# VHH binders against Formamidopyrimidine-DNA glycosylase (mutM), part 34

Target 1, 288 residues: Formamidopyrimidine-DNA glycosylase (mutM), of Thermomicrobium roseum (b9l1z5)
Amino acid sequence: PELPEVETIRRTLAPVLIGALVIGALRGEHPEDILLDPWPVFARRVRRHRIVALERRGKYLAARFEDGDRLVIHLGMTGELRLSHPATAPGKHCHLALVLRSLRPLPPSLVDQRQRFLLRYLDIRRFGRIALLDQAGWETFTARLGPEPLDPTLDPRALWSRLRERRTAIKAALLDQALLAGIGNIYADEALFQARLHPARRCQTLSLDEVERLLVALRTVLSAAIENAGTTIRDYRDGQGRAGSFQSRLQVYGKPAGTPCPRCGTGLARIRIAGRSSVFCPRCQPLH
Short names: E, the ipSAE of ESMFold2; O, the ipSAE of OpenDDE; V2, 0.75 times the mean of E and O plus 0.25 times the DockQ between their complexes.

## First folded at step 18 (VHH; framework vhh_8cml_1)

Design k2 (from z3 with G99S; at its last look DockQ between E and O 0.89; V2 from the best seeds 0.64)
Fold by OpenDDE, look of step 18:
Structure k2 (fold): chain B 288 residues (1-288), chain A 121 residues (1-121)
Amino acid sequence: as target 1 above (288 residues)
Amino acid sequence: EVQLVESGGGLVQPGGSLRLSCAASGFTFSDYMMGWFRQAPGQEREFVAAITRSGDSTDYSDSAKGRFTISRDNAKNTVYLQMNSLKPEDTGVYFCARSIWEYYEWGMDVWGQGTQVTVSS
């Protein structure tokens, strides 16, 4: 999951989670792979916290509690958050669940007679991570992240200046969460295609105009993905278990080499940058 | 002091095998995901393999898949990389790293000094 998927999850869950009280936690299959704290510690710490906000920072979801603590969630490769009625079976690969109480009416399909519902965390590959951080921990954590690409106050000139200090390929830089938060392999390829920039182009060689074009492309692609509930390649699901729909709008990501470019018809190329497959149009995105 | 120390690198012929080790100290090893990265001369550092805290799940780069195996022994505070069917393009410095949040390069907060792997006839 990348920024659009996590944002979609946030939007799906926020109406239900905000205002809810965590009254307990249920142990699943392998919480030890997911939780920062040992299970007994986590289960104790998370109790009796009211969620006052559901925030997103990059690829991270953060439920903010009334005392300032945050439940921070990274979904890894296959992580999923699912709202569930307490009577619903957990299913496979469920590693933990929060037991919450709603202070407002929710549908009978979601809550029991005591207004209780579950937030389950599922993860096939178990590369996700959940941690309860205090305010200081949150600040330390977020200090490592770059700005939000969708933040309208993000100055392309400032981004340009930072890019000029990098010797890496622009694709590699986009994947660096310290440069910009929330961009992964899907939307890096898509944005670069939209911006007509070769993924192997060196950051230091980019002009301000090119960076401005890239930022516009990023914002365009990310916003469109959010509007279409994110990209489901395999496992991504929103908070209600629904697939996204942006996969049908992908221009280049995941396509085999030789696939006609949707813009010009030239066969798409596939190269490896920083260990990641990168698909681009050699005509629309020239290196030189 | 938090430290990662790689070993096991060396010169090997194409088709040969090497087993890299990374010894961790100064922190609770089992609390971290571990990863291997490599950097060839004049190239960017690239992801090779990652392993979850329990060791039950792994991920590989396309180049490593089918040839390399990452494993760990939490009792020995060590992560391994078994490299088989080595190719000249596998030549480079191999780095071990730890991560709490994600196993991509950005997520890594501690790195070893690296060990040289050279595949040549």
Scores: ipSAE 0.487, ipTM 0.777, lowest interface PAE 1.4, mean pLDDT 94
Fold by ESMFold2, look of step 18:
Structure k2 (fold): chain B 288 residues (1-288), chain A 121 residues (1-121)
Amino acid sequence: as target 1 above (288 residues)
Amino acid sequence: EVQLVESGGGLVQPGGSLRLSCAASGFTFSDYMMGWFRQAPGQEREFVAAITRSGDSTDYSDSAKGRFTISRDNAKNTVYLQMNSLKPEDTGVYFCARSIWEYYEWGMDVWGQGTQVTVSS
């Protein structure tokens, strides 16, 4: 999941999670691949804490507790957060669950007679990570992340100045979470297509006008993806278990080489940038 | 002192095999995901393979999938890359790296010095 998928999960979980009390945790199959903390430490520290906010920075979710501690979640490639009734079997690849008590009415399909429900973490490939951070740890962690691309106050001139000091391909720079938080392979390809920029363009060669177009393209693509509940290729689901629909609006990502460009009809090309596949239109996105 | 030291590189014919090792010291090895990356002269460093803390799950670049195998031995503080069916385009310096949060390049906080792999006839 990239920024739009994580934001969609945040929005769809927030109405259920905010205000809920964590009353315990259940160990699943392989929590040690997921949790940064040892299981006994994690299980003790989450107990008796109320969630007061569900936040996002880039691709990271954070459930903030009343005391300022945060449960920080990175979904990796295949992580899923699933709300379930306590009687529902965990299914394969469930590595842990929070046991929560709702302080407001929820549907009987979700809660038992004591208003309890589970937030399960499932992850087929187990590259997701979950950690408890206090306020100082959260500040240290987020200081490494670049600005949010959807923040309307992000100054294109400041972004341009930082890009002028880099010799890497623009696609590689967009994937760097220290430059802009939340952009991954899907939305980098889509934004570069929208902005008419070749993914191999060296950052230092971009004009201010080109950086302005790129930032507008990023905001347009990311906002549209959020409005369509994100992109599901195989596994992504929102906080209510539903697939996204933005995959039907993708213009270049994942398309075979030779597919007609949706803008001009020229066959799309595929190249590798820093070990990642990039799809682009050679006419619309010239290198030079 | 936190260190990662690669070894096992060398010259090999196309179609051949090599096994790279990366010895870790100065930290709790089993707390970290590990990755292998490579870099040819004049090119950006690129992802090759990653492995979870336990070693139970792996990920590969498209070019490595089916030919390379990453593994780890947490008792020996070592991560490995078995490279089979080598091609000239696999030539480059191979680096191991560690991470807590993300296994792509941005997430790596400590890198080895690299070991040269050359595939030529």
Scores: ipSAE 0.636, ipTM 0.839, lowest interface PAE 1.8, mean pLDDT 91
ESMFold2 (binder alone), look of step 18: mean pLDDT 85; pTM 0.859

Design k3 (from w2 with A50G; at its last look DockQ between E and O 0.84; V2 from the best seeds 0.00; counts 0 for: pae E 5.2 > 2)
Fold by ESMFold2, look of step 18:
Structure k3 (fold): chain B 288 residues (1-288), chain A 121 residues (1-121)
Amino acid sequence: as target 1 above (288 residues)
Amino acid sequence: EVQLVESGGGLVQPGGSLRLSCAASGFTFSDYTMGWFRQAPGQEREFVAGITRSGDSTDYSDSAKGRFTISRDNAKNTVYLQMNSLKPEDTGVYFCARGIWEYYEWGMDVWGQGTQVTVSS
């Protein structure tokens, strides 16, 4: 999950979670791989916390509690948050659940007669992470993150100035969460294609005009992905358990080398940048 | 006080094997996800392998999968990388790193100094 998937999860969970009271937690298979805190500490600390907001920063989801503490969730590669009725079996790869009491009537398929439901965390690969942070911890953590690419106040000149100090490939810079928060492999490839920029272009060689085009492309691709409930390649699901649909709109990501470019018909190429495959059109995205 | 120290690098022939070790000190080793990265001359540092806190789940780059195995011994505060069927393109400096949130380079907060691996005849 990248920014669009996390934002879609936020939007689909918020109507259910905001206002709910955490009344307990249930241990699953391997909470020690997921939680920053030891299980007994976590289970005690989450009790009696009312969720007042569901927030997102880059790829990180945060449930803000009444007292200012936040439950911060990073889904890694295969993490899933799932709402379920308390009687529903946990299934494989469930590592923990919150027990919540709803302030609102919810469907009988979701809540028991005492208005209780579960928020389960499932993760096949167990690279996700969940932590409780107080306000100071949240501020320290988020200070490491770059600006939100969808923030309309983000100045292309400021971004350009930062890029001119870097000698790395632009795709590597886009994956750096300290530069821009929330961009991963899918949306880096898609945005670079739309901006007509080669993924190996050195950051310091980009003109201000090219950086402006890139930022517009990023916003266009990310917004379209959110409108289409994100991209599901294998595992991502929104807060209602539904797959995203943006995968049908992908132009370059994940396509085999030689696939015709959707803009010009030239065979797409693949190179490796930052340890991962990058797909691009060599005609539309020239290096020079 | 926080340190990661790699060892086990060296010169090896194509098709050979090496086992890298990373000794951790100054922190609670079992609280962190660990990763191996490498940097070839003239290239950007790249992810090779990652392992969860308990060691029960691992991840690999496309080039490492099937040839390399990451493991950890939490009692000895050590991460290992077993590298088999080595190729000249595996040449580079190999770093271990610790992280909490993400397995890509920006998410790692402590890095070792690295150990050189050279694959040539």
Scores: ipSAE 0.231, ipTM 0.651, lowest interface PAE 5.2, mean pLDDT 89
Fold by OpenDDE, look of step 18:
Structure k3 (fold): chain B 288 residues (1-288), chain A 121 residues (1-121)
Amino acid sequence: as target 1 above (288 residues)
Amino acid sequence: EVQLVESGGGLVQPGGSLRLSCAASGFTFSDYTMGWFRQAPGQEREFVAGITRSGDSTDYSDSAKGRFTISRDNAKNTVYLQMNSLKPEDTGVYFCARGIWEYYEWGMDVWGQGTQVTVSS
């Protein structure tokens, strides 16, 4: 999951989670692979906290509690958050669940007679992470992240200046969460295609105009993905178990080499950048 | 002191194999995701392989998939990278890293000094 998927999950869960009280936690299959705290510690710490906000920072989801603590969630590659009735079976690859109580009416399909419901964390590959951080921990954590690409106050000139200090390919830079938060392999390829920039273009060689174009492209693609509930390639689901729909709008990501460019018809090319497959149009996105 | 020390690098012919080791000290090894990265001359450092805390799940870069295997022994505080069918393009310095969140470079907070791998006929 990338920024659009996490944002979609946030939007799906926020109406239910905000105002809810965590009354306990249920152990699943492999919580030790997910939690930064040992299970007994986590289960104790997370109890009796009321959620007052559900925030997103980059690819991270953060439930903020009344005391300022935050339950921070990274979904890794295959992580999923799902709301469920307490009587519903956990299913496969469920590693933990929060038991919550709603302070307002929720549908009978979601809550029991005591207004209790579950937030389950599922993860096939178990590369997701969950941590309970205090305010200082949250600040330290988020200080490592770059700005939000959708933040309207983000100055392309400032981004340009930072890029000029890098000797890496622009694709690699986009994947670096310290440069911009929330961009992964899908939307890096899509944005670069939209911006007509070769993924291997060196950061230091980009003009301000090119960076401005890239930022516009990022915002366009990310916003469109959010509006279409994110991209489901295989495993991504929102908080209600629904797939996204942006996969049908992908221009280049995931397509085999030789696939006609949706813009000009030229066969798409595939190269590796920072260990990831990168698909681009050699005509629309020239290196030189 | 938190430390990672790589070993096992060297010169090998194309098609050959190497097994890298990374010895961890100064922290609870089993609490962290581990990863291998590499940096070829004139290239940026790139992800090669990652492994979960328990060792039950792994991930690989496209170039490593099918040829490399990451594993770990939590009792020995060691993570391994078995590299088979090596190619000249696999040449570079290989780094072991400790992950606190995601297993990509940004998510890593401790790095070894690296071990040189050279694939040449």
Scores: ipSAE 0.028, ipTM 0.461, lowest interface PAE 4.8, mean pLDDT 92
ESMFold2 (binder alone), look of step 18: mean pLDDT 83; pTM 0.842

Design k4 (from w2 with I100E E102P; at its last look DockQ between E and O 0.82; V2 from the best seeds 0.00; counts 0 for: pae E 4.6 > 2)
Fold by ESMFold2, look of step 18:
Structure k4 (fold): chain B 288 residues (1-288), chain A 121 residues (1-121)
Amino acid sequence: as target 1 above (288 residues)
Amino acid sequence: EVQLVESGGGLVQPGGSLRLSCAASGFTFSDYTMGWFRQAPGQEREFVAAITRSGDSTDYSDSAKGRFTISRDNAKNTVYLQMNSLKPEDTGVYFCARGEWPYYEWGMDVWGQGTQVTVSS
């Protein structure tokens, strides 16, 4: 999951989670791969806290409690948050669950007689992480993250100034969460295609006009992805268990080399940047 | 002192194999995700493979998938990279790295000095 998937999860979970009281936690298969804290510490610290907000910074989801502590979740590659009735058996690869009590009416398929439901964390590959942070820890953590690309006040000149000091490929810079928070492989490829920029283009060579185009492209692609509930290739699901639909609108990401460019018909190319596959149109996205 | 020391690099013909090792010291090894990265001269350091704290799950770059296997032995404080079907483009310095949280978003916080792998064609 990248920014659009995490934002979609935030939006679809918020109506259920905000106001709910965490009354306990259930241990799953391998919580030690997911939790920053040892299980006994986590289970003690999370109890008896009410969720007052569900927030997002980049690819990080944060449930903020009434005392200012946050449960911070990064889904890695295959993490899924799933709401379920307490009687429903856990799925394979469930590593932990929160036991919550709802303050609002929820469907009887989700809550028991005591208004209890579960938020399960499932993760096939177990590269997601979950941590409890106090306010100071959250501030230290988020200080390492770059600005939100969808923030309308983000100045293209400020982004350009930061890029001019980097010698890396622009695709690699877009993946750096310290530069811009929330962009991964899918939306980097899609935005570079829309901006007509080669993924290997060196950051210091970008003009201000090119950076302006890139920022517009990022906002356009990310907003469209959120509007279509994100991209599902294999595993991503929103907070209600539903697949995203933006995969049908992808222009370059994941396409085989030789696939006709949707803009000009030229065969798409595939190269590797920073160990990850990049797909682009050689005609639309020249190196100069 | 926190240290990561790679070994097992060398010269190999295309199609050959090598097994890299990374010995960790100065920290609780089983608390950390571990990874392998590589760097050819004049290129950016690139991701190769990562492994969870328990060792039960792994991730690979597109070019490593199917050819390379990362593993770890938490009792020996060691992470390994088995490299099969080597190609000239695999040539580079291979670095072992310790992840903080999460390994690919925050970067790695401790790096080894690297071991050279050369695939001659």
Scores: ipSAE 0.231, ipTM 0.646, lowest interface PAE 4.6, mean pLDDT 88
Fold by OpenDDE, look of step 18:
Structure k4 (fold): chain B 288 residues (1-288), chain A 121 residues (1-121)
Amino acid sequence: as target 1 above (288 residues)
Amino acid sequence: EVQLVESGGGLVQPGGSLRLSCAASGFTFSDYTMGWFRQAPGQEREFVAAITRSGDSTDYSDSAKGRFTISRDNAKNTVYLQMNSLKPEDTGVYFCARGEWPYYEWGMDVWGQGTQVTVSS
């Protein structure tokens, strides 16, 4: 999951989670692979916290409690958050669940007679992580993340200046969460295609105009993905178990080499950057 | 002192195999995702493989997939990279790294000195 998927999950869960009280936690299959804290510690710490906000920062979801603590969630590669009725079976690859009580009416399909429901964390590959941080921990944590690409106050000139200090390929830089938060392999390729920039273009060689174009492209692609509930390649699901729909709008990501460019018809190319496959149009995105 | 020390690199012919080891010290090894990276001459350092804390899940770069296997022994504080069907393009310095919480894609905070792997006929 990247920024659009996490944002979609946030939007899906926020109406239910905000105002809810965490009354307990249920141990699943492999919570030790997911949690920063040992299970007994986590289970104790997370209890009796009321959620007052559901925030997103980059690829991270953060439930903010009344006391300022935050339950921080990274979904890794295959992580999923799902709301469920307490009587519903956990299913495969469920590693933990929060037991919550709603202070407002929820559908009978979601809550029991005591207004209880579950937030389950599922993760096939178990690269996701969950931690409960205090305010200071949260500040330290987020200080390492770059700005939000969708933040309208983000100055392209400032971004340009930072990019000029890098010798890496622009795609590698985009994947660096310290440069910009929330961009992964999907939307890096898509944005670069939209911006007509070769993924291997060196950061230091980019002009301000090119960076401005890239930022516009990022915002366009990310916003469109959010509006279409994110990209489901295989495993991504929102908080209600629904797939996204942006996969049908992908221009280049995941396509085999030789696939006609949706813009010009030239066969798409595939190269490796930072160990990840990168698909681009050699005509629309020239290196030189 | 937190430290990672790679070993097992060397010269091998195309199609050959190598097994890299990385010995960790100075921290609770089982608390961290571990990874392997490599850097070819004139190229950027790139991701090769990662393994979860428990060792039950792995991730690979497209180039490594099907040929390389990452594993770990938490009792020995060691992470391994079995490399089979090596190609000349696999030549480079291979680095072991400790993943920063919560996920290795966010960054690695500890690196080894690297071990040279050369694939040549």
Scores: ipSAE 0.024, ipTM 0.538, lowest interface PAE 3.8, mean pLDDT 92
ESMFold2 (binder alone), look of step 18: mean pLDDT 84; pTM 0.853

Design k5 (from w2 with G99S I100P; at its last look DockQ between E and O 0.12; V2 from the best seeds 0.00; counts 0 for: pae O 13.2 > 2, placed apart)
Fold by OpenDDE, look of step 18:
Structure k5 (fold): chain B 288 residues (1-288), chain A 121 residues (1-121)
Amino acid sequence: as target 1 above (288 residues)
Amino acid sequence: EVQLVESGGGLVQPGGSLRLSCAASGFTFSDYTMGWFRQAPGQEREFVAAITRSGDSTDYSDSAKGRFTISRDNAKNTVYLQMNSLKPEDTGVYFCARSPWEYYEWGMDVWGQGTQVTVSS
């Protein structure tokens, strides 16, 4: 999951989670592979916290508690958060669940007679991570993340200046969460295509105009993805277990080499940048 | 068994260079953030450098920045630390470590035994 998927998850969960009280946690299959804390510690720490906000920072989801602590969630490759009625079976690859109580009316399909419901964490590959951080921990953690690409206050000139200090390919830079938070392989390719920039273009060679174009492209693609509930290639599901729909709108990502460019018809090319497959149009995105 | 084994340490003159290697075994190397730490005599262990799972991002301590380079070869299950322009204050035992988290600040869960680096005239 990237920024659009995590944002979609945030949006689907926020109406239910905000205001809810964590009253306990249920152990699943392999919570130790996911949690920073040992299970007994986590289960104790997470109790009796009211969720007051559901935030997103980059690819991270953070439930903020009233005391300032945050339950930080990274979904890895196959992580999923799902709201469930307490009577619903956990399903395969469920590693933990929070038991929550709603302080407001919720549908009977979600809550039991005591207004309880579950937030389950499922993860096939178990690359996701969950941590309960205090305010200082959260600040330290987020200090390592770059700005939000969708933040309207993000200055393209500032971004340009930072890029000029890098000798790496622009694709590699976009994947660096310290440069910009939330961009992964899907939307890096899509944005670069939209911006008509070769993924191997060196950061330091980019003009301000090109960076401005790139930022516009990023915002356009990310926003469109959010509006279409994210991209489901295989495993991504929102908080209600629904697939996204942006996959049908992908221009270049994941397409085989030789696929006609949706813009000009030229066969798309595939190369590896920073260990990631990168698909681009050699005509629309010239290196020189 | 999960294991990290450091190598490449030794005695070097000020201004010299060393390349440390850390060989990983017993786990899927590419799934973990890797880092280098060091401990000087009588001092606490300190962070030197870290590299993300894919190698897309690196971080350095202020002391290491500009002189040290961390890299990894996931095909060889090895993380490296190229140390240039070494100073006497760089002397210490250098440790390789693994983190299951994207950011090493969340904690390292596996450590090597360390390799001695001595910078002296």
Scores: ipSAE 0.000, ipTM 0.210, lowest interface PAE 13.2, mean pLDDT 93
Fold by ESMFold2, look of step 18:
Structure k5 (fold): chain B 288 residues (1-288), chain A 121 residues (1-121)
Amino acid sequence: as target 1 above (288 residues)
Amino acid sequence: EVQLVESGGGLVQPGGSLRLSCAASGFTFSDYTMGWFRQAPGQEREFVAAITRSGDSTDYSDSAKGRFTISRDNAKNTVYLQMNSLKPEDTGVYFCARSPWEYYEWGMDVWGQGTQVTVSS
């Protein structure tokens, strides 16, 4: 999950989670791969906390408790948050669950007679992470993250000035969460295609005009992805268990080499940047 | 002091094998996801492989999949990279790294100094 998928999860879970009281936690298969804290510490610290907000910073979801502590969640590649009735079997790859009590009515398919439901964390590959941070810890952690690309006050000149200090490929820079928070492989490829920038283009060679175009392209692609509930290639689901639909609108990401460019018909090319596949149109995105 | 020290690099013929080791000290090794990255001269650093805290799950770059195997021994505070069927394009400095959050380059908070791997001819 990248920014659009995490934002969609936030939007779809918030109506259920905000106001709910965490009354306990259930151990699953491999919580030790997911939690930064040992299980006994985690289970004790989450109890008796009410969720007052569900927030997002980049690819990080944060449930904020009344006391200012946050349960911070990074989904990795295959993490899923799933609401379930307490009687529903956990399924494979469930590593932990929160036991929550709702103070508002919820459907009987979700809650038991005591208004309890579960928020399960499932993760096939177990590269997601969950940690408890206090307010100061959250502020320290998020200070490491770059600005939100969808923040309308993000100054293209400031971004350009930072890029001029870098000699790396622009795609590698877009994946750096310290530069811009929330961009991954899918939306980097899509935005670079829309901005007509080669993924191997060196950051210091970009003009201010090219950086302005890139920022517009990022905002366009990310907003469209959120409007379409994110991209599901294989595993991503929103907070209600539904697949995203943006995959049908992808222009370059994941396409085989030789696929006709949707803009000009030239065969798309595939190269490796920072160990990951990058798809681009050689005609629309020339290297200078 | 938190430290990661790679070893096991060297010169090898195409098609050969090497086993890299990364010794960790100064922290609770089993609390961290570990990764291997590599960098050739004039190229940017690239992801090679990652392994979960328990060692039960792994991920690989497209170029490493099927040829390289990451593993860890939490009792010895060591992560390994078994590299088979080596090619000249695998030449570079190999770094190990740890992360509390994710296995991509940005998420790594401590890096080793690296070990050179050279695949001749």
Scores: ipSAE 0.431, ipTM 0.763, lowest interface PAE 3.1, mean pLDDT 90
ESMFold2 (binder alone), look of step 18: mean pLDDT 87; pTM 0.873

